# Ledger of designs, part 76: miniprotein binders against q6w4x9r395to579

Target 1, 185 residues: q6w4x9r395to579
Amino acid sequence: GHCSLEGGSFVTTFDARPYRFHGTCTYILLQSPQLPEDGALMAVYDKSGVSHSETSLVAVVYLSRQDKIVISQDEVVTNNGEAKWLPYKTRNITVFRQTSTHLQMATSFGLELVVQLRPIFQAYVTVGPQFRGQTRGLCGNFNGDTTDDFTTSMGIAEGTASLFVDSWRAGNCPAALERETDPCS

## First folded at step 7 (miniprotein)

Design g71
Fold by OpenDDE base, second read of step 8:
Structure g71 (fold): chain B 185 residues (1-185), chain A 91 residues (1-91)
Amino acid sequence: as target 1 above (185 residues)
Amino acid sequence: GWEELLREAEKRLEEARKLWEEAKKYLDQGDYDRALELTQKALDLVIEALKIAVEARKRATSPWQILEARYLEWEAEILLKEIHELIKKIQ
């Protein structure tokens, strides 16, 4: 399964469901029992301009009971809050520079992350077949059906992306907007 | 106008997505003929939607309108890729 966060506010789920949202919060991208130690992948969005529609991905965070890895445009921060030189290795996770503009997080448990640093901060999540039907979050449920991808954290299927996205907030943040708004309206 | 084009593109994309999902179900059932039929219909709709979205972008009178049109183009392109992959599986 492949999930992508592109263009600042565009998301494509594991089931290839595209949607967009404008939010400035941390959201759960991927949660699954297949991730060890209660692991979860999260996305951090922030304002990139003056309008409500000017939001963008600014960081990706992997968090478990054992590890915390924050990948941002300028640095990789680990458990102790310090920026680390690459490659960074733990028992089952490796973060390294793939290209001049791309970082990669490789794992031993079937999760791969590629992060494009420039010119646009974008993320690409890949999970193995063992994750099929066992994923939750903004990347969807990976069951081959796009119609139920907008399932909230409470297990309710939503028709729009905004409520779906809001349900996966990791903190107290403003509600997400589904569409861009005309600044003149 | 721009708004009408946007609505038309959205409508076609929604229908194409439904057909694509149905096609996948038929494929899983081993009904290749029906799967192919629906996939081809979905393909046509996506192509139309993409064309309309491009036209909407050309008719946009503000940066906001351009972005809305570009989003539809992007959505159409994602679905188009998936449809092509499905066709390959059927044939």
Scores: ipSAE 0.247, ipTM 0.684, lowest interface PAE 1.4, mean pLDDT 91
Fold by ESMFold2-Fast, scan of step 7:
Structure g71 (fold): chain B 185 residues (1-185), chain A 91 residues (1-91)
Amino acid sequence: as target 1 above (185 residues)
Amino acid sequence: GWEELLREAEKRLEEARKLWEEAKKYLDQGDYDRALELTQKALDLVIEALKIAVEARKRATSPWQILEARYLEWEAEILLKEIHELIKKIQ
């Protein structure tokens, strides 16, 4: 299945459901029992500072018990906080420059990530058939049915993206609703 | 400008989806008349959102703007299919 993060704040799920959101946090893209060592793929969004996009993807993170691989829009790759020269290889993961504008993270466990660095920072996630019906997060549940792709972290199917996205927030982030709701200082 | 077209398409699409969700709740309660009324309103809004998204794509001045408009078109087309399926269940 394929999931994409494009155009600043757009996501297309593994079941091909497109949506967009605004957010300045780290979000869980993909959790699955098929990922080794409690692995998870995450996306970091921040204010873009450009006129046409309020927020944009700034980094993609693969986190497990052994690795914290960060690929940032600044074209820096780190693992466990240390900058790495490409190609970077571990036992199960290889990060390399596929083209002048694209990096790839290949794994032995059925997950592939391609990151476009220029002209817009974007990410493309591919998972093998063993992940079918066993994924959670912003990329959806990969069950062949788009009607429940907005299943929150609490297991509730939502009709809108807003509550769905907020439920997959990882770590500490400011409350976007507080800023939007208060018209005065 | 181009940004106003994109925002207008997004707002109409959001309203259409909220009405579609409300229509499903009324259908679950057995209120077929109210469900149909809300579903038809959602249909009108999603068609208008799609029309505005197409216009935004035509007026796009960068590859990024084209991509944003196309995503709204795809989202509207998916919701349109969902609304048509709901109409079949009601009728």
Scores: ipSAE 0.000, ipTM 0.145, lowest interface PAE 17.0, mean pLDDT 77

Design g72
Fold by ESMFold2-Fast, scan of step 7:
Order: structure tokens, then C-alpha cells, then sequence
Structure g72 (fold): chain B 185 residues (1-185), chain A 89 residues (1-89)
């Protein structure tokens, strides 16, 4: 299954449900028992500067008991706070430059991450069939249905999507969907 | 610095434990329910440890305190469920 984070603030889940959100925080993108060492994939969003409701992806993080791999929009790769030269290899994970504009994180456990650095920072997550029905986070539950256990409607362009996204916050930062106060109030 | 980096980790462990308990409650047999609940117990214990350490090191953020409170509640629920399921093994 494939999940994408594109166009600054658009997400397409493993069940191919697209939605948009407006948040500035670190969010859990993917959690699964299939990830070793209690691993999880996370996405960091910040303001794009274009409008108060616009946000953009600025980093992707893979966190486990052993590793904290951060790939940021400034093309720096760190593990546990230390900058790493590419290709960077651990026992189960290899991070390398796939093209002049793309980095890839390949794993032995069925997770692949491709990060587009330019012209816009974007991420693409691929998981093997063993993850079916065993994922949670912004990328959805990968159960073959477009419904989500954490939304009461379609979970796309309406307010229910913001509650879904806010439930996946993984940091001490502002709640999703901060808005400018109505000029008349 | 290390403890400051642990805040996202503690939240992830808490979420993971909560999910495993949901699966445990729906498990079709007592052995599987016990296994899942024990794993949830391990994760929630680590989340509590990390949150408590952050607070001891000066993190007075209300979210960190709420995480500790919620993790302690889930830990109590996990312990009661494990005790109940163990009687059926």
C-alpha cells in the first residue's frame, strides 16, 4: 500500500482516501506492530507563510527504541541528533540519495520511504502486504475500506478531518487548525 | 536534551499501548488477549517512566502532566485486564 504527503498539506491514505489538514506539529504518520523496536514514522508540519490555514511538510522522522532518523527539507539527515553522510546504513535501515532531488529510506521490515527534496518537500510511504489492517496514524488503517475508526464522516475536506489529525499529534505544540480570529469578532 | 527528545516517544508508546488494548479486548482467545495486554503493559510502563523523568527534569508543560495522568489510568486498566485474563488461562 501507498500513502503520500503532497502539495504542502494534502495526504492520501493507504486506502486511497485524500484529505487536507491545517496543523503545525509533529504527527504520527504510521504506527504498526510490524515495525521493529516499537517503531513509528512521523511527519513534521510548519506554517507555509502564505496564509494562516496553510501548512507544509518540513521533516519526516523514523523513531524507534534505537534510532531517531530525521530527514529535513534542508537536506540534512540525522540519527539521534548527529548528522550522517549518505549512504547511511544501520542493521535494518539504509538511507541514500536515489536521485539528485530524492532521498530513499529502505528497510528490511517492509517499509519504504521516498522523500522529494525539490521543488517541493514531499513524502511517499510504501508498506508491504503484512501491514494490511495493522496500521494507524495519518496514513489510515489500511483495512481495504475508505472509512476510518477516528472519523464520523468521510474525513476529508470538512472539520472532522481536523479532529482526526489532532488525535495523532506527537508533540507539545499548538493544536491543529489554528485560525485567524474573525475580523468582526 | 535527551529527556526533551523523549516527549514524542512517550506519546507514541502511550498510543501504541492504547491500540494493543483495543485489540486485546477483541481477541478471540485468552492466550492472545494475555499476550497483547502484557505487551501493552510493557509499553505503558515505559511511557510513564519517560513522562515522569521529563517532569523531574523540569518539564512543567500541562500536556506532559496530562500524558502522565492518562498513562497511569491506562496502566491501571491494563493491570486489571491482565489479572482477569490470567484467571482464565
Amino acid sequence: as target 1 above (185 residues)
Amino acid sequence: DTLREEAPWAILLYRYAEWLMEIAFEAGNFEEAFRLAMEAGRLITEAIRLAAEAIKEGDTDPETIELLKEALKLAAEVARFIAKVAEEL
Scores: ipSAE 0.005, ipTM 0.380, lowest interface PAE 10.4, mean pLDDT 73

Design g73
Fold by OpenDDE base, second read of step 8:
Structure g73 (fold): chain B 185 residues (1-185), chain A 89 residues (1-89)
Amino acid sequence: as target 1 above (185 residues)
Amino acid sequence: DTLREWAILLYRYAEWLMEIAIRAFEAGNFEEAFRLAMEAGRLITEAIRLAAEAIKEGDTDPETIELLKEALKLAAEVARFIAKVAEEL
C-alpha cells in the first residue's frame, strides 16, 4: 500500500483514493496492529499563509511506546525530542538521507517513509502486504475498496472528508475544511 | 487552476508509484509491481483527464499543455511497463 501527502493539503490513500483538506492539527495517518509497540504514523499540518486554505504539511511523526521520531520541514530529525544525526538507527528503525532532497525512514516491520524536503515538504508512506485490511487513519484501510476509505476512528463511514479527517485528530485543534476531490464539482 | 493543480499532484504520485513498481520488478516481486503500475495507470489517466478538461474550460497556461504532454508520456511508459510485468506473472 502506498499513501501520499502532497501539495500541502492533498492525500492519496493506500487504496489510491485522492482527497483534499485544510487543517492545522496533528492527524493519525496510519494505525495498525502490524506496527510494533502500538506504533502510529502521524502528520503535522500548520498554516502556510493567511487564509484557511493555506495549509501545509510541516512534519511527520512516528510514535510508539519507545520512540517518537519527528521529521520536520527544516530537516531536523528528533527521537523523543533529542536531535539526531543521520544516518540514525534505533532498534528496527533507520532514518537516513536518501538524496539531497529526500529523507527515508526504513523499518524492519514493513513500514517505509520517504519525505521530500524541498521544494515542497511531502511524504510518501509504503506498507507491506501484511497490512492489507489492517490499517486505519488518513491513509485509509488498505482493503482495495476506495468507497470505505473515509471510515472514522469510530468506525463510521463518512461521505465527506472533513468529518473523516477530523475524527483522526491527535489533539485539540480547529476543524478541518474540506475541498471536493473533483475540482469540477 | 484547481484542475491543473490536481492533475499535477496525480501525475507526481503516479511517477512515484512507478518508481516503486520498477524497484519491485527488479526485486522479482512481479505481483506488487503489477499492482502498483495499475494504480499508477489509473492516476495518470485521471491526471490526463483533468488536464484536458482544464484546457477545454479555457486554461491557456503553457504549463497545462506541458503537463498534458508529460502525463501522456508517462501513461505510455506505464502501459509498456504493465505489459512487461504481465509477461512475468
Scores: ipSAE 0.017, ipTM 0.260, lowest interface PAE 7.5, mean pLDDT 88
Fold by ESMFold2-Fast, scan of step 7:
Structure g73 (fold): chain B 185 residues (1-185), chain A 89 residues (1-89)
Amino acid sequence: as target 1 above (185 residues)
Amino acid sequence: DTLREWAILLYRYAEWLMEIAIRAFEAGNFEEAFRLAMEAGRLITEAIRLAAEAIKEGDTDPETIELLKEALKLAAEVARFIAKVAEEL
């Protein structure tokens, strides 16, 4: 399955359900028992200066018991707070420059991440068939049914994206903001 | 605070694994239920350690204290469930 984070704040789940949100926090993209050592993939969003999008993706994080790999829009890759030269390899993970504008994180456990650095910072997540029905987070549950893709961290299926997104916040941040329209002064 | 962030992540992961473990148990998949519950136990133990360390390092946020309380509660639930599953193996 394939999950994408595009256009600043647009997400398409593994079951191909698209949605948008307006949040400025670290969010859990993917949790699964298929990820070794309590691994999870997370996305960091911050305020955008572009009027059509209130927030934009600024970093992607892979966190496990041993690693905290951060890939930022500034083209910096760190692990546990230390900058790393590419290609960077651990036992099960390799981060390398796929093209002049793209970085790839390849793993031995069926997870692949491709990050577009320019012209807009975007991320693409691919998981193998072993992940089917075994995922949680912003990328959905990968069960072939879009009606329950908005399952919160408490296991409740919600009808709206905002409640779903807010349930996957990883830090102490404000809830997603409503879109504001300013017609005149 | 990275310790709080890690503790929350592990706590939520453990809750989810327990949900899957309970469904596996109800379906008669006792070996899978045991495996998942044991993994949840490991995760919740680590979440407790991280939350306690955050408090020890000066995190007095009520959310961190509540996280520790909820993690301890889940750890007890996991232990009881593992004992129940072991009876069926």
Scores: ipSAE 0.000, ipTM 0.224, lowest interface PAE 14.0, mean pLDDT 73

Design g74
Fold by ESMFold2-Fast, scan of step 7:
Order: sequence, then structure tokens, then C-alpha cells
Structure g74 (fold): chain B 185 residues (1-185), chain A 89 residues (1-89)
Amino acid sequence: as target 1 above (185 residues)
Amino acid sequence: DTLREEAERLYEEAKKLMEEAIRAFEAGNFEEAFEWAILAGRYIEWAIEIAAEAIKEGDTDPETIELLKEALKLAAEVARFIAKVAEEL
């Protein structure tokens, strides 16, 4: 299955459900019992340059009990806060430059991430068949049915993308609407 | 949400994606423009599929038929724009 984060703020789920959202936070893309050491894939969104009403992907994070791998749009790769030279290899994960504009994170557990650095920062998530029906997060539940792709972190199927996206915020970030009305530092 | 409402949402998103593609093209960012336009093409294809499905399922409302016609027109515009951008790559 493929899930894509494209054009700054557009998502296509594993079941091919497309949607767009506006948010400035870290969001859970993928949680699954198939990921070792309580692993999760996350996406960081921030305000897009010229338009204050647009947001864009600025980093992708793979977090587990042992690793916090961050791939940033500024082409810096860190693990547990330390900058790493590419290719960077752990026991189960290798991060390397696939082309002059693309980085790849390959894993031994059926997850593959390709990050486009230029001209637009974008991410492509590929998971093996063992993940079918075993995923949660912005990339959907990978069950072959688009009807319930907007399933929130509480297990409720929503009719709108905004409630779905807000439910997958990692940490306590303000909702996009609340952030727009915050007048103070 | 009805199939028509979903198709209309996808159509409106395709238009916004084309605005980004045109902006990038006018700024001389041809590879960026190409990627926005390709994404717009996918959204318009989905809009057409869903609008056609609504009609197939019995929605013969003039608004649904007009949406399909407008989506097909935008698809042609996207294709011409992609061809134009490709010349600059």
C-alpha cells in the first residue's frame, strides 16, 4: 500500500482516499503493531511561506523506543537529536540519498519512506501486505474500504477531514483555527 | 455526503492545485509547476470518476451533469498546461 503527502498539504491514504487539510503541528501518519519497538511515523507541518492560510510538510519523523529519526526539508537527517552523515545505517533502518533530490529510508520490517526534498518537500510511504487492516493515522486504516478512512484516534468514523486530522495530532498543539486567533506570544 | 458533493470537493481542490501550478510556472519554477499540475490531474480524474458514478446511480440533476462537463473541461486544460510545462523542462 502507498500513502502520499504531496504539494505541501495534500494526503492520499493507503485506500486511495484523497484529502487536504490545514494544520501547524506534528501528526501521526502511521501507527501499527507491525512496527517494532512501538514505532510510529509522524509528519510535521508548518505555515507555508506567502499564504498564512496554507500549511506545508516540513519534516518526517520515525519514532520508536530506540530511535527518533528526523528528515527535514533543509536536508538534515538526525537520530536522537544528532546530525548523521548519509548513508546512515542502524540494525533495521538505512537512510540514504536515492537521487540528488530524494532521500530514502528503507527498513527490514516492511516500511519504506521516500522523501522528495526539491522542488517541493513531499513524502511517499510504502507498506507491505502484512500492514493491511493493521494501520492507524493520517494514512488511513488500509482495509480496502474508503468509507471509514477518516477514522479518528478514538475509533470514530468522521464525515469531515478536519475532525479526523485534529484527532491525530501528536502532543498538545493548538488546532489550526485556535492558532489563527492567538494574539499573544 | 452525496457523490455529487464529493466530486465537487475534488473539483474545487483541483482548481486550487492549478492555481499553485500557474504560480510556480510564472515564477520560473518549472519542475515545481509540473508536480502541482500532475497532482491537479489526479484530483480532476477522481472528480470525473465520482461524478460519473453519481450519474450512473441515477443522479440526473442538471447540476451533477454540469459538474461532470466542467470537470472534463478542466481536465483538458490541465493536460494542455502539463504539455506546456514539459517543454520548459
Scores: ipSAE 0.000, ipTM 0.313, lowest interface PAE 11.3, mean pLDDT 77
Fold by OpenDDE base, second read of step 8:
Structure g74 (fold): chain B 185 residues (1-185), chain A 89 residues (1-89)
Amino acid sequence: as target 1 above (185 residues)
Amino acid sequence: DTLREEAERLYEEAKKLMEEAIRAFEAGNFEEAFEWAILAGRYIEWAIEIAAEAIKEGDTDPETIELLKEALKLAAEVARFIAKVAEEL
């Protein structure tokens, strides 16, 4: 399964459903029992301009009971708040520079993350087949059905992205906006 | 912020990305040129999609139509450029 976060506000789920949103919060991209130590992948969005539609991805975070790995737009990689030199390896996770513009987080448990640093901060999530039907978050449920990708954290299927996205907020942040549903924005 | 304005920003970004692609190509960095061009292509597609959505939602501003036209022209340019780069890979 491949999930992408592109263009600052565009998401394509594991089931290849595209959608867009504008939010300035931390969101859960991927939760799964297949991730060890209660691991989760999250995305941090912030304002990139004065308009509500000017939002961008600014960091990706892998959080578990053991690690908090942050890859930020300024190319700093931290674990539990400490800056790390690349390549950085801990237990079953390795972070390294793939190219001049790309960082990669490789794992032994079937999760791969590629982060494009320039010119736009973008992220690409790949999960192995063992994750099929066992994922939740902004990247969807990886079950081959796009119609139920907007399932909220409470297990409710939504027709639009706004409530879906908001349900996966990791903190107390403003509500996300969806252009398709908010023409006044 | 209107849909047109969003599309406009994406269009402008696509142009900048194409400039980078062209510079890379001229420098003989064909793989890099290809990557930049592909990214430009995605941005221009988004711009077109959003502009079209604006029109669908009732945007009757001539500037929106003009934006869509220009975006389509740029899309064609990007496609031709990608084909050109591919010959060098």
Scores: ipSAE 0.234, ipTM 0.626, lowest interface PAE 1.9, mean pLDDT 91

Design g8
Fold by OpenDDE base, second read of step 8:
Structure g8 (fold): chain B 185 residues (1-185), chain A 82 residues (1-82)
Amino acid sequence: as target 1 above (185 residues)
Amino acid sequence: STTRLRIEFRDISDPWAILVERYIEWEAEKSGVDVEFEYHDGRLTVEARGSPEAIERFLERVRERLKKELPDVTIYVIKVES
């Protein structure tokens, strides 16, 4: 399964459902029992301009009971707030520079993350087949059905992206705005 | 009469703890109970207070949903009459 966060406000789920939202919060992208130590992948969005529609991805966070890795445009930070030299290795996670503009987080448990740093901060999430039907978050449920991708954190199917996205907020943040547009535009 | 309900979540991650708190606050408001939270190092504790009837309504609303959404989290429920 492949999930992408592109263009500042566009998301394509594991089931290939595209949608757009404008929010300035931290959201859960991926939670699954297949992630060890209660792990979760999160996305941090912030304002990129003065209008409500000017929002962009500014960081990706992997958080578990034992690890916290924050990938932003300028640095990779661990749970103690320390910037790390690359490649950075833990027990089952490695963060390294893939290209001049791309970082990669490789894991031993079937999660891969590629982050484009420039010119636009974008993220690409890949999960193995063992994750099928066992994922939650903005990346959807990875069950081959696009119609139920907007399932909230409490297992309720929503008809709009805004309510779906808001349910995955990791904190008290403003409500997200939505617009159904072509993510390739 | 007042009943105190304690719900303890063990091995719950930080982002999920936040989501659970928000959900429980919403259900507590609907049920007419007061809630307080404490989170530390993967353990979330919820203290709920209200009439016996309100606490029962609250518990009924959240119990099955929590089990479904948090299958890998250990949940303890203690009810104390007063």
Scores: ipSAE 0.000, ipTM 0.153, lowest interface PAE 15.3, mean pLDDT 86
Fold by ESMFold2-Fast, scan of step 7:
Structure g8 (fold): chain B 185 residues (1-185), chain A 82 residues (1-82)
Amino acid sequence: as target 1 above (185 residues)
Amino acid sequence: STTRLRIEFRDISDPWAILVERYIEWEAEKSGVDVEFEYHDGRLTVEARGSPEAIERFLERVRERLKKELPDVTIYVIKVES
């Protein structure tokens, strides 16, 4: 299945349900028993422009017991707080530059992440068939039914994206940062 | 029964070997095949294990994927054994 984080604030779930939200926090994208070492994929969102209601993806994080891999819009890749030169390999994960504008994180456990760095920071998540019906988070439950794609962290199916998204906030929320909106006249 | 497949890529630099590994991992996952990689001195070796049907599907998918995405790489089939 495919899940995408595009255009700053648009998400398409594994069951192809599109939605948009306005949030400035770290959110759980994907949790699954299929991910080794209690792995989870997370997305960091912050203000994207002149409108305080608009937000955009600024980093993607893969967290497990062994690794905390962060890929940021600043084109920096870290693992456990240490900057890494690409290509970066572990036994099960490889992060490399696919093109001048795209980074890829490939894994041996059926998860693939492609990050577009420019002109807009975007992410594309691919999971193998073993993940079917076994995912939770912003990318949905991958069960072939879009009516329950907004299942909250408490197991409640919501009709709107806002409560769904809020339920998947991670414990740490970044401070809202003001971006330079007009450096030149 | 289990079939084993060994394939090689030669004169392939580290960044390109990683990209080849990624495509192979994805096609292996879709085919129900387990793969292991070894890279040394410009040579990438891939060992794949699965049912005879899975290995046949896997090899065909890998050939099609690489022809489309990396047409300059050559796949050498070293061994197929059941």
Scores: ipSAE 0.000, ipTM 0.077, lowest interface PAE 21.0, mean pLDDT 76

Design g9
Fold by OpenDDE base, second read of step 8:
Structure g9 (fold): chain B 185 residues (1-185), chain A 82 residues (1-82)
Amino acid sequence: as target 1 above (185 residues)
Amino acid sequence: STTRLRIEFRDISEEWAILVLRYIEWLAEISGVDVEFEYHDGRLTVEARGSPEAIERFLERVRERLKKELPDVTIYVIKVES
């Protein structure tokens, strides 16, 4: 399964459903029993301009009971708040430079993350087949059905992205704005 | 009961550091130690933790194997705490 966060405000789920939202919060991208130690992948969005529509991805966070890794445009920070030089490895997670503009987080449990740092901060999430039907969050449920990708944290299927996205907030933040836009446009 | 070992690999490129850490991870696994890695400006730092016996096995395997694989890389055992 492949999930992408592109263009600052576009998401394509594991089931290949594209949608757009404007939010300035931390959201759960991926939760799954297949992630060890109650692990979760999160996306941090912030405003990039003066208007509500000017939002962008600014960081990706992997959080578990054992590890916290924050990948931002300028640094990789661990659970103790210390910036780490790459390559960095802890337990079953390795972060390294893939290219001059791309970082990769590799794991031993079927999660891969590629982060494009510039010119646009973008993220690409790959999960193994063992994750099929067992994922939740902004990346969807990875069951091959796009019609139920907007399932909230409470298990309710929404028709639009706004309530769906808001349900996956990791903190108290403003409500997200929705706009149905072709991510290829 | 727990020993901490710090190893530094100097004059190593970032690309090679990635390969080394993967190899060291394997050595750590078979030795029964946990490892953490950090690279900065030609220096790869390895922090290993385990029983005194496990750490000794790990260190020996590192010396025997990596010295052959990376003859141009300087390896320093910086600190051992028990």
Scores: ipSAE 0.032, ipTM 0.460, lowest interface PAE 2.2, mean pLDDT 87
Fold by ESMFold2-Fast, scan of step 7:
Structure g9 (fold): chain B 185 residues (1-185), chain A 82 residues (1-82)
Amino acid sequence: as target 1 above (185 residues)
Amino acid sequence: STTRLRIEFRDISEEWAILVLRYIEWLAEISGVDVEFEYHDGRLTVEARGSPEAIERFLERVRERLKKELPDVTIYVIKVES
């Protein structure tokens, strides 16, 4: 399955449910028993540089008991707080420059991340079939049913993105504000 | 006990660093050690972790292979006991 973080504030889940939100926090994108050492993929959102009412993706974080890999919009890659130069490889994870504008994080456990650095910071998450029905977070539950993609951290299916997004905050920060994505919807 | 080994390669091009990394990955696998590496501006840094016996076998294999394939590459080695 494929999950995308695009256009500053748009997310498309593994089951292809699109939504938009407003938020300035770190959010859990993906938690799964398939990720080793209590691994989780997270996204950091902050205020957009061009509007006070807009927010955008500024970093993606992979966190486990062993690693805290941060890939930032300023093209800095760190692990456990130390800057790393590409290509960078650990036992199970390789981070490298795929193109002049894209970085890739490949893993041995069925997770792949591609980040676009320019013209706008965007992220694309791919997971193998072993993750089906075993994911939680902003990227949804990957069960083939879009009606429950807004399942909160408490296991409740919501009809709107706002409460869903707020439930996946990873830290002490303000609640997300849901934005209207289309006047016709 | 666990031993850490650091190896630095200096004045090495990115293309040659990739070739060295291929050898390092292979030799680490057959020696039973875990490796981590990074490359920056002509410098390749490799960190290996494993038992003292595995690290010694790994280092011997690295030296032998690189002497044969890349004799002009300079190796700087630091061993650290955890």
Scores: ipSAE 0.000, ipTM 0.206, lowest interface PAE 19.0, mean pLDDT 77

Design h1
Fold by ESMFold2-Fast, scan of step 7:
Structure h1 (fold): chain B 185 residues (1-185), chain A 89 residues (1-89)
Amino acid sequence: as target 1 above (185 residues)
Amino acid sequence: DTLREEAERLYEEAKKLMEEAIRAFEAGNFEEAFRLAMEAGRLITEAIRLAAEAIKEGDTDPETEELLWEALKLRYEVWEFIEKVAEEL
């Protein structure tokens, strides 16, 4: 199955359900018992900072009991806080430059990640068939049915992306408090 | 051309290349099918980028959002097709 994070704020789940992502936090993309040592793939979103209150992908993180691999839009790769030169290889994970604009993280456990660095930071997640029906997070549940792809961290199927996305926040990120202000007529 | 118009053009080109890739695959021309599908993937990725950029710049036209959804769907179909073709190589 394929899941993609594209155009800064758009996600397509493993069951091909597209939705727009709004939020400024670290979110769980993929958790599965198929990932070793409590592994999880996460995405970091921040404001684009240009013209609107829009968000864009700024980093992808693979976290397990052994590794915290961060791939950032600045082309920096770290593991457990230390910068790594590419190609970087562990027992089960290899990070390397696939093209001049793309990095790939290949694993021995059926997870592949391709990151486009330029012109827009984007991520593409591929999982093997062993993950079918065994995924949770922003990439959906990979069960062949799009109607429950918005299953929250509490196990509730939502009809809207906003509650779904918020349920997969990985950190204590303060929510933006917005209130209508009087516009100058 | 607007960002949306360029994205539409690239989307239609990618769709055409996928039709050709499928025909090549059905004819047993697996290397050609792979080449065409990879090029369709490149074009559809750019179409998605441009459509998303148009929306970020304030394009609220429902057609632009619809184009983005269709492009994302085609990108998924391209990935599935490439994987299928690779098994025959």
Scores: ipSAE 0.000, ipTM 0.197, lowest interface PAE 13.0, mean pLDDT 76
Fold by OpenDDE base, second read of step 8:
Structure h1 (fold): chain B 185 residues (1-185), chain A 89 residues (1-89)
Amino acid sequence: as target 1 above (185 residues)
Amino acid sequence: DTLREEAERLYEEAKKLMEEAIRAFEAGNFEEAFRLAMEAGRLITEAIRLAAEAIKEGDTDPETEELLWEALKLRYEVWEFIEKVAEEL
């Protein structure tokens, strides 16, 4: 499954459902029992301009009981708040520079993250087949059905992205704004 | 059609939609521009998926990789364009 965070405000789920939102919070992209130590992948969005519609991804965070790995738009990688030199390796996670503009977080448990640093900060999440039907968050549920991708953290299917996205906030943040998110809806 | 061929078709279609979207935008038809661009985004996403799948399944044709790259670039452009259009809505 491939999930992408692109263009500042666009998400494409594992099931290939594209949607758009504007928020300035940290959101859970991926939770799964397949992630060890209660791991979760999160995205940090912030304002990129003066309007509410000017938002962008500024960091990606992998959080578990053991690690808090942050990849920021400034090419700073930290774990538990400490800056790390690349390549950086933990027990089952390696962060390294893939190209001049891309960082990669590789794992031993079927999660891959590629972060494009320039010209725009973007993220690409790949999960193995073992994750099928076992994911939740902004990246959806990876079950091959796009119609239920907007399932909230409480297990409720939403028709709009805004409520869906808001349900996956990791903290107290303003509500996400929504425009047309699915041309097929 | 092969995965690559289908991906190519979708890529070309997405490209055409973007061209139309741009024309719509230039004409001040921002809602239509937005709609078209969003559709382009959908199609190009599928194109990317298919191309990637082809490669995963052993397609070693350099053209497939090139297609994937071009599709990724196009999708990036699509998203940027949509953001631009959204400012006018």
Scores: ipSAE 0.019, ipTM 0.291, lowest interface PAE 5.2, mean pLDDT 88

